# Ledger of designs, part 22: miniprotein binders against Heme oxygenase 1, chloroplastic (HO1)

Target 1, 212 residues: Heme oxygenase 1, chloroplastic (HO1), of Arabidopsis thaliana (Mouse-ear cress) (o48782)
Amino acid sequence: SKGFVEEMRFVAMRLHTKDQAKEGEKETKSIEERPVAKWEPTVEGYLRFLVDSKLVYDTLELIIQDSNFPTYAEFKNTGLERAEKLSTDLEWFKEQGYEIPEPTAPGKTYSQYLKELAEKDPQAFICHFYNIYFAHSAGGRMIGRKVAERILDNKELEFYKWDGELSQLLQNVREKLNKVAEEWTREEKNHCLEETEKSFKYSGEILRLILS
Key: E = the ipSAE of ESMFold2; O = the ipSAE of OpenDDE; V2 = 0.75 times the mean of E and O plus 0.25 times the DockQ between their complexes.

## First folded at step 20 (miniprotein)

Design v3 (at its last look DockQ between E and O 0.58; V2 from the best seeds 0.70)
Fold by OpenDDE base, look of step 20:
Structure v3 (fold): chain B 212 residues (1-212), chain A 107 residues (1-107)
Amino acid sequence: as target 1 above (212 residues)
Amino acid sequence: SELIAEMLEEIAEELERLAEELRREGRPEIARRLRRLAREIRELARRLRRGEVSPEEVARELEEIAMRLLEIAFELRRGRPEIAEELEMLAFALAWIAWLLRGEPSE
């Protein structure tokens, strides 16, 4: 049996390629004449990204930790948790003399949406949970590390470090999610998959803050 | 962006590393596919640095490459799950870079 996570990954990649092509075609008509804007990440933009990311991870991790719902209980203490690591990084920025911004609209909007889903729609919530951690562990880590290296004099942030082997941590979460999804109807599985687009949109808006 | 070009070069280097591993294990066909993708990525990085291609065109080509990487990862999943996972991570990295290339910097 192809695990449900394989279906999730396929949908995620397919949406990432299709919806961006449509949005990019709308934006390309306006951008044709702008010189390749110097993609110069700022420390201020990067701090906004970290703060909004922390709000999202705090929201996810608190929901899972406080939940007695059997589906969420399987995802406690995965080793993928990021809220504490982000807290450590933000304290380091304060020690360097940076002002830590308040959460922006992207982070606040996504945090609130996750709270609403956790109560009303467990399958959709699990879609967001998986995609947030997966997106960070894959492309988000690579981009964020490279930005940090460029703007923070090669400072390694805790946000990009795990207390175990990341591949094994991801594998464990995948196996748990596959097991949970074995009990789902095909309709519940499809509902989880349909929520992938929103997860990518919300995560994308937070990632874009690096460039703000 | 120089930063994006550097990230693309790092991804290409990782693909070449994985291709060499697969070659040593007797999977030369898959190794050749990965080396082709690595060359395509490096060419995109060079074109991007030179301003010979729009960010939107680079984004489109990176998404195509990402999809091809996922196909390869799927083929490897049963025999080499670790390599499959690394290829999936690289595919998503390319997809996120493509997303960033299409986004206007928020004014």
Scores: ipSAE 0.711, ipTM 0.865, lowest interface PAE 0.9, mean pLDDT 87
Fold by ESMFold2, look of step 20:
Structure v3 (fold): chain B 212 residues (1-212), chain A 107 residues (1-107)
Amino acid sequence: as target 1 above (212 residues)
Amino acid sequence: SELIAEMLEEIAEELERLAEELRREGRPEIARRLRRLAREIRELARRLRRGEVSPEEVARELEEIAMRLLEIAFELRRGRPEIAEELEMLAFALAWIAWLLRGEPSE
């Protein structure tokens, strides 16, 4: 009774925990472990995160607007669009006197991959599209908003604001993806499940910029 | 670790808000499950803030809580899709926080 998006969510959660468990299986000498490093986000790292994120959203949103593929047409004007919001935020940073950095490898790599998918593998592109917006709505919002509050004196960035109810916007896109995926073979669906792992990896590399 | 503990507290607060909404709508069993998970998250945040557990141990527990939230979201999908969507977002927020915890340098 699961729709395709539910399949992606359960598979992504299982794969996500396996990837974390593999990293956590390094040999340890003791059950008792103490925090060893203080995590201190910086505005410079946060700006790298925003700039690389904008490059990815620019890519997604330009492709969707210029698409002749019927599947992409369903994903125009979702209310989830982030590029313009990020542009507004980056202008605010300029007004505050911050220097806006150039994009870095995490954003450039994912942007280039998305361009390839849009032409060669539209089904995978649609799944990356959905997973990127979902990851932002989940981890990006909960982690990125809190970091911004801490380092920007409680500034509310436009990147974390939506016109309308976010859960409804995501539900609308979920329903569209489930409907499109009804036409996909099991093999095509399985391919997109594999691409979900890549989406989390790429998104994680960009999110990690806030730790710098 | 203070910032991560604050994120966990915020997630727990959201779970309690959703649990109260579900209780008022006649779904007290699901509401109790969410409140229990919220309490588990707060206890993990408290211990992490005090250095009483390793970040890796907290990450493992958060991953289990995230899976339980995803299961609850699936149960609610047909009747309350917006709440289900919020629970999925919170589940994956926990998974991302666990990922950050496992990336902390060791002593």
Scores: ipSAE 0.774, ipTM 0.867, lowest interface PAE 1.0, mean pLDDT 85
ESMFold2 (binder alone), look of step 20: mean pLDDT 86; pTM 0.872

Design v4 (at its last look DockQ between E and O 0.60; V2 from the best seeds 0.00; counts 0 for: pae E 2.0 > 1.5)
Fold by OpenDDE base, look of step 20:
Structure v4 (fold): chain B 212 residues (1-212), chain A 106 residues (1-106)
Amino acid sequence: as target 1 above (212 residues)
Amino acid sequence: SPEIARRLRRLAREIRELARRLRRGEVSPEEVARELEEIAMRLLEIAFELRRGRPEIAEELEMLAFALAWIAWLLREGEVSPELIAEMLEEIAEELERLAEELRRE
């Protein structure tokens, strides 16, 4: 039996094809007409991104740590936690003389949404949990390196470092998620899968802060 | 297997070609996004084949597949410059070639 995480990955890949096939009738303005927004990250924008990211991770990690719900208990201390690492990085920015901004609307909105899901919709919450951590470990890490090359003199932040082998940490979380999902109905599985688009949207709004 | 290594090298070449075409404006972001999603699915298939014998490589391939899917989303949303996307695609292609070489040495 293909583990549920494999289904999540296939749906994450496919869901973007179905709904954008409908919205893709919106005039894909030719690459020529969209001003190629030069990837010009700013330190101020990146700090907003880090602060909002920290709020999201704080929210996820607190929910999981404080929960007695069996589904969430399996995801305690995975080694993927980022809140402490982000705190260290933000302190480094303070030491460099930067003012740390307050959380912005994207981070606050996503944090609040996660709190609501944690209570009402565990399957949807687990979808967000998975996508947030796995997106960071893949694309988020690549972006972070490119930002560091451009504006941070190649400083490697703790946000992009893990205690242990990242591949093994991700594998362990996947196995736990597969096990938890074995008890889910097909409807619960489908509901988890359908939440993927929202997770990408909320994470994308936070990512945009780098360019602000 | 030498076969899987060849498949990974093929995917790396396809990704580099997409990156080049994207930089040149020869393909739309939507076309690139669709092709990247297809490549990501092919990577997941390879990862599944490797799970029993090479679980570490399988996990790395799954991460790269997820990265491609996320890049495809970024392309459709117009959030990131084509140049940055192309740079990220080049890095993914390099990682695939590295993994292909690791598979060949055993």
Scores: ipSAE 0.450, ipTM 0.768, lowest interface PAE 1.6, mean pLDDT 86
Fold by ESMFold2, look of step 20:
Structure v4 (fold): chain B 212 residues (1-212), chain A 106 residues (1-106)
Amino acid sequence: as target 1 above (212 residues)
Amino acid sequence: SPEIARRLRRLAREIRELARRLRRGEVSPEEVARELEEIAMRLLEIAFELRRGRPEIAEELEMLAFALAWIAWLLREGEVSPELIAEMLEEIAEELERLAEELRRE
């Protein structure tokens, strides 16, 4: 039998069919007809991305550590935590003379949604939690490396460093999630899978800030 | 596993060819996205086969599959340039070749 995390991964591979326009909506141009966005990151855009990302990680990690949410105790201290790493990076940027921007709508919107999920929909919250860390570990790291090459003289931010082996840290969380999900109903699992698409959309809006 | 190593090397070659075509403007973003998603699904299949015997390699393959799917999504949304996409694809192919070599030595 496949574990629940594997189900989540297969759902992520098929999200493009869910993003197509529905009947009765304005016809969407094909992607082939759209101009490709220019890859021209700036430090200011990247800082917006980092700040909004930090707000999301602050939200997740505060909720996980909060004793008022004992449901999430298994997900404490995974080694994947990013908020303090981002704090260190933002301090470095400030020391270089950059002004640290305020959070913007993409980060604020996702943070608020995660807070609502944590109270009202624990299965969905756990799925967002896992997808956010997994996406950062996979695609986010690659984008970060290319941004650093372009605008940071290849400085590796703490945001992209882990204490220990990343694949083992992710495997540990996979095992915990699979165990917890064994007690979920099929409906609860399906609902969590439906939230995967939202996680991609929210994360994509934050990612766009790099090019803002 | 030599068989799995051969499958990974084949997928790495497919990814490098896709990056080459993308840089030359020989393929549409939509076609690239479709091919990346298919490659990602094949990587997940291999990861599933490895999960019991080589769980850390299986996890790395899932990360690479997710990265391919994410790149495909970005490409369809027009979020990144062909230059960045090609660079990311080459890094993924390189990592697949590293993992294939690790599996071949077993």
Scores: ipSAE 0.556, ipTM 0.780, lowest interface PAE 2.0, mean pLDDT 83
ESMFold2 (binder alone), look of step 20: mean pLDDT 91; pTM 0.933

Design v5 (from v4 with V80T; at its last look DockQ between E and O 0.50; V2 from the best seeds 0.00; counts 0 for: pae O 2.8 > 1.5)
Fold by ESMFold2, look of step 20:
Structure v5 (fold): chain B 212 residues (1-212), chain A 106 residues (1-106)
Amino acid sequence: as target 1 above (212 residues)
Amino acid sequence: SPEIARRLRRLAREIRELARRLRRGEVSPEEVARELEEIAMRLLEIAFELRRGRPEIAEELEMLAFALAWIAWLLREGETSPELIAEMLEEIAEELERLAEELRRE
């Protein structure tokens, strides 16, 4: 049988593709009525994305390290940690003369929600934890790195660097989550699947900041 | 695993064709988004087939599948440069070709 993380991934993909999900409200345009959009990235929009991302990673990583949350100890030191890498990148931006913006609503809202989950709903917190790092490995690598290369004269940010192979680091965390989930009831797993949709919505709102 | 390598190379060709059509304005962003979502689901299925024997490659394919899904999401927002999107798609196709070659050399 497949592991729980595989189930999460197929459910998440179907929600994104709408193959088996109910259609939501969206503006519908004919092909001829939807022109090809053009947008140029800016450093200012990218900084908003980085700052809100850092707030989320600060929250996750402080909670994981907090002795008041021993349930999460299995997820310490995954090699995926991003907060310090983002601190290094933001210091580089300061050195280049950029003003570092304050966090905005997408990052603040998600950070607060994660704090609530950590206290009230550990299984949902673990689901969000995994999906946040996975979303970065997918969207961040392909979209965010490319934008950074374009606007920063090919500067490679620490945010997109890992010690070791990213696929191996993700596989290790997948195995830990699959093992922990073996003790979960079907109802607890189903709740985590519901939270997976929220995780991708919150992550999308932060990623949207890259578009200024 | 020549069969899986062949499937990945075919999907890479489909992605490159979408990138080419997008640059030329021959398709709408919404049509490209739908096709990318279909390809993403196919990649996720291949990743599942490989999970037991080649888990690290399965992780790579899963990441690429979700990268395509996020690119499709961006296209529907109408805020992303067609040229920038096409470049991202070409990079994903190149990665798929690399993984296909690795699988061929089992």
Scores: ipSAE 0.779, ipTM 0.879, lowest interface PAE 1.0, mean pLDDT 85
Fold by OpenDDE base, look of step 20:
Structure v5 (fold): chain B 212 residues (1-212), chain A 106 residues (1-106)
Amino acid sequence: as target 1 above (212 residues)
Amino acid sequence: SPEIARRLRRLAREIRELARRLRRGEVSPEEVARELEEIAMRLLEIAFELRRGRPEIAEELEMLAFALAWIAWLLREGETSPELIAEMLEEIAEELERLAEELRRE
C-alpha cells in the first residue's frame, strides 16, 4: 500500500500538469518575451523573505504546539521546526547593521489562512504543513545556498541547518503522516491533495520576495 | 542494485541535458517542467523500490523528486531565471550521481 505521502507527492507533481494544461489554453505569453529576469537577490528582499517565512513557521509551530487535536499532536517537536532558527538568523542580520522589516502581505495572508484551516479543515492544514517543511528541505535549501553565494559571502544561515540528520527527520514525519492518514476517508485524503496547489502558490509568493 | 544505480545515472544525465537546453533557450520552460515532472515520478518509483532495503537513500530520492516538482512549478510561473533553474538542476543531477555511487559500493 503506497503511503498517503506518496499520493501527496504524485498529486503535487500532477496538479501542476493538469491545471496548467487547462491554463495552457490561456495564452502562454511566450516566456520568450519576458526578459529573462536575472536572478538578482537583494539583502532587503531576502530579509523580507526570511521575516515572512518566520511568520509562517511561527504560525504552524504555535498551532501544533498548542493543539490538543490528536492529528496535530503527532507533529510536535519533529526537529523540522524553523522559527527559532530564523530568529537566530534575523538577530545576526541586526548585528550586521541591517534593519529587519515587518512582515509583508504574502506572509500575513498565508499565516492567516493557516490559522483558519487549522480550526476548520485539519486535512487541508496538514497538506500545508507537509508542503512547507518538505519544500524548504529540498528547493528552499538550494535557493538559500545560492543566495548565500551571491549576497552573504557564503554565510551559512541556521535556517538551512537541522539538529540531526535531515533525511531521518523527514522520514519520521512522513511515517507519522502516513499513519494519521490511514484513519482518513478517501474524501478527506482527496481534500488534502487538492489543497497542494494553494500551498505552492502561497509559498511561491513568499519566495518571490527574494527578488524584490 | 547495479540496475537502480544505472537508472539514477540515466536520470542525472537527462536532468543535465534539460539544464543545458534551458540555458540555451532550445526548450520552453513548460517543456522542461513537463520533463522534470516525469523524471520526478521515475525517482519516486525508484525510491519506493529502495524503501525496504535502503530507506535513507529512498528518502533522499524522494526529496530530490519533490525538488524537481517544485522547480517545474517555478518554471511554469515564469518568474525564475533560467540560469538559476539550470544551476539547481545540475546540483540535483550531482546528488543523483552521488546516490548512484553509494548504491554501487554496497
Scores: ipSAE 0.200, ipTM 0.598, lowest interface PAE 2.8, mean pLDDT 84
ESMFold2 (binder alone), look of step 20: mean pLDDT 91; pTM 0.937

Design v6 (from p1 with T53V M95L L99F; at its last look DockQ between E and O 0.72; V2 from the best seeds 0.68)
Fold by OpenDDE base, look of step 20:
Structure v6 (fold): chain B 212 residues (1-212), chain A 103 residues (1-103)
Amino acid sequence: as target 1 above (212 residues)
Amino acid sequence: SEELARELERIAEELERLARELRRAGLPLIAEMLRELAREIRELAERLRRGEVSPEEVAEELEMIAFALAWIAWLLREGRPEIARRLEELAMRLLELAFRLRR
C-alpha cells in the first residue's frame, strides 16, 4: 500500500512537466523569439518574494493552528513552519536599510484562496499545505539560497534553516499525511490531487517575483 | 545498486551538459545550480555503491533533486523551452528511480 504522498509527488512532477511542455509548444508556435528573459534576480524582487511567501506561510500556519478540524490537528507544530523565520529575515533586511514592501497580488491571491479552501475543502487545502512546504524544502530552498548568496553577499537566511533534521521533519509530515489519507475515499484523494496544478501555479507566480 | 549508480551518473553528466549550455547562454547562476545538483547526484551514487545509504534515503534525496530540477525548468520555460524540457525529462527519470526504490 504505497502511501498517498507518493501519488501526490507523482502528480506534482507530472504537472510541472505537462504545463511546461504545453507552454513550450505554444511558444514554438509563436516564432517571436521573446528575448531569453535574463534571469537576473534583484534584492527588491527577492524582498517581494519573501514578503509574499511570509503571507502564504502566515495564512497556512494560522489556519492550522486555529482549526478544530481533526485532519488539521495532525499538522500543528511540524517544525516546517516558516513564518517566524521569514519575520526574522525581513527584520534583518530592515536593519540593513531596505524598505520592506507590502504583499503583492500573487501572495494576496494565494493567501485568500487558501482561506477559502480551508473552510470549504479540507482535502484541497491539505494538498496546498503539503505542496507549499515540500516545494520549499526540495527545490525552493536551493533556488532561494543561491539567489540570496548572489545578491546578499553569502548571507544565510533563517528561511532556509530548520530547528532539527529536515529529512526527519519531512518524513514525519509524510507519515501523518499518509495516515490521514488512509481514511479518505478515492474521490477525496483524487480531489486532493487535482488541486496540485493550482498549488504549483500560485507558488510559481510567487517564485517569479525574484525576477521582478 | 551498481546499475542504479550508473544511471544516476548518466543523469549527472546530462545536467552538467545543460549547465554548460546555460552558462554559454548567459545564465551562470542557473548553470551553477545544475552543477550543484549534478554533484549531489554523483555523491549519492558513490554512497549507494558503498552501501552507506538505504533505498529509502536514496529515494528521498532523488525526489528532492527531481523537484529542484522541475522548478528550474519552470523558471526556464519561457526563455529556454528546450532546456526546460530536458530538465523535466531528467526530473521524471529521477522520480521514477525513487519510486522503484520504494517498491
Scores: ipSAE 0.639, ipTM 0.842, lowest interface PAE 1.0, mean pLDDT 87
Fold by ESMFold2, look of step 20:
Structure v6 (fold): chain B 212 residues (1-212), chain A 103 residues (1-103)
Amino acid sequence: as target 1 above (212 residues)
Amino acid sequence: SEELARELERIAEELERLARELRRAGLPLIAEMLRELAREIRELAERLRRGEVSPEEVAEELEMIAFALAWIAWLLREGRPEIARRLEELAMRLLELAFRLRR
């Protein structure tokens, strides 16, 4: 049996392949010698990344807890919740003397889109929900942890800690999503697959803030 | 199985070569990320040979590594598109292996 979550993961990866081919075609029209892009992380960029991430997790987690959205009841208390962990991290930055920036366009744009989706397109919302947590646990954790190691003297942020086994927490949510999706028509599933591309684009713009 | 472990080792070797290219290109932080991912893949291959992991455990780890590579490729796309394409190809190979393990 090929669960719906597996379809989403393949769609996300195939869309990255397509995007790379398009960028490669642009390069074949480009020049021989280009400046090498450098990763120069700063605490300012990292804070922008954390603040925009928190806005997205605040949005998701408040919607999930809201009794006006009973469709999402299966996704309460997954152990993946990040908003409280990020609050703890931002308080630590304040204690170190940093000013916490305002949210920026990547986080605000995605937060607003998620609010609209939660009311008008619950199936797509559920798919964005899963993809956001998966993206963090997979790529976001590796990149964010390595940057923190470099610029924060190996401080281990709460954002990268879970109570319990992360792989099991993700598996539990995957099983819930697969079960909910069994009741979806093929057309509804295909719509959610199209939304998966948007989810990874929005998440990618937030992740890019680390380099800003 | 031994065949899977050998494929994982080939992917790890390719990542190590890409890491050296990135270091020479002045991107040592990304290069170190690739080296860490290659080490994780080699450790997974060793656990596979010893029979210490289930197919589901392997599939989950491969998916996480695949998407880590995909995000790194996304971040490199503007400045180093040829390396980004190679990383994406490796990510797809890992994801395909994970899919086969979940059959």
Scores: ipSAE 0.702, ipTM 0.846, lowest interface PAE 1.4, mean pLDDT 84
ESMFold2 (binder alone), look of step 20: mean pLDDT 89; pTM 0.905

## First folded at step 21 (miniprotein)

Design w1 (at its last look DockQ between E and O 0.66; V2 from the best seeds 0.72)
Fold by OpenDDE base, look of step 21:
Structure w1 (fold): chain B 212 residues (1-212), chain A 106 residues (1-106)
Amino acid sequence: as target 1 above (212 residues)
Amino acid sequence: SELIAEMLEEIAEELERLAEELRREGRPEIARRLRRLAREIRELARRLRRGEVSPEEVARELEEIAMRLFEIALELRRGRPEIAEELEMLAFALAWIAWLLREREG
């Protein structure tokens, strides 16, 4: 029996490779007139990214910690939590003399959406929970670390460090999620999978802040 | 972008590390497949730095490589779950880099 997380990853990979290619081709045809904004990361844009990311992680981690739902209780203290790490990084930026911006619309919108899902739609919420942490652990880490190294004179941020082996931490979360999903109906599983596109959209909007 | 080319080279290095681990564990066929993908990624990084290819062409090729890498990860899931997890992370990293390349052209 293929675990449910394998299904989630198949959907995620398919969305990244097929649908973004088609949307990118459509948007590139319509945006022919906009000067190709050179992808030049700024410290200001990167700070917006970190602040909005922290708001999302604060929201997720508070929901999981305070929840009485058996489903959410399995995901407490996974070692993937990022809110505290981001807090440490933002304090470092303050010490360097940077002004920390307030959260922007992408972070606020996603945070509010997660709060609404947590109460009304546990399967959809778990989709976001998993994909946020997984996206960061994969492409988010690679991109964000490399940007930070370039703009912050090779500073390694705590946001990209884990207490333990990351592959093992992710495997543990996979096993927990597979176990939780064993109790779900096929309809509940499908509903979780259908939410993947929204998760990518919201995460993408926050990642784009690096370029702002 | 030099930054994207550097990220691609880091991914290729990690694939070669994992390929060597798989070779030592008695999976030389899978190791050869991973080394092929690592070479393809490095060639893309080189072509990107030289402006020999458009960002969109690189994005398409990276998505193909990401899918092939993801398939290899699935094959390893039962026997080598830790390596499979790392390969999946790298596959998604390639997919996100492809996405970033397209966001620059739009």
Scores: ipSAE 0.700, ipTM 0.857, lowest interface PAE 0.9, mean pLDDT 88
Fold by ESMFold2, look of step 21:
Structure w1 (fold): chain B 212 residues (1-212), chain A 106 residues (1-106)
Amino acid sequence: as target 1 above (212 residues)
Amino acid sequence: SELIAEMLEEIAEELERLAEELRREGRPEIARRLRRLAREIRELARRLRRGEVSPEEVARELEEIAMRLFEIALELRRGRPEIAEELEMLAFALAWIAWLLREREG
């Protein structure tokens, strides 16, 4: 048996493969569903992606460090923290003459949801915390770094740099989460699996900003 | 399509690096499976650059490769957890690329 983190990753992988097949066949007109621009990253979209990402990481990391949330102490100082690195990157953009946009709906919506979870549903918050960093380390890094190379003349952003080996940093957090989840009931775990699905959808909406 | 092809080639290169590490450590069967997946990814990149396949078809193949890679990572989780973590990151990178390709390229 693998542990709870692997349950979450299995759910996320199944959802990605099932959702992608369904999206290829879906006809939809819902308010939430908008066509995304053709595959053509721009600096403006990339900045929206960075700003919305920073809002989410600000939210996570302020909550984790807040002494009023002792439940999250195990998740301090993971080496995965992104807010300060994003601040450095956005300052670089300012110095190059770019205008830094305000946060948009994908980042604002997720930030607000995370604040609500931190107070009323700590188990779900911890799962969102983990899944956000994992999604960045996997898809965000591979996609976002390459886009930056293309549109920023090979600039290496701090957002894609870690102090230490990334796989070890993730493994350390995985072990902490697996340990705390051993005390959860099956119902609590199943709830967090449902929240894992939400986390990947929210993260996807932010990633889509690269193409906006 | 060039940007996506470059992402795929980077992932394939990392798979070859991990495969070589596993071969050196006495795991040639798993290493061969990873190199096979890397070759499949490079062929998809080639087809995408040449316009021989739709983005939707590439996305479907990437999803299949991602699942197969994820299964290899599960096999390694107990004995080589850090390599398993790297493989899971690469599997999800493929899945995210496929997710972005659907409906956005066609």
Scores: ipSAE 0.791, ipTM 0.873, lowest interface PAE 1.0, mean pLDDT 86
ESMFold2 (binder alone), look of step 21: mean pLDDT 88; pTM 0.896

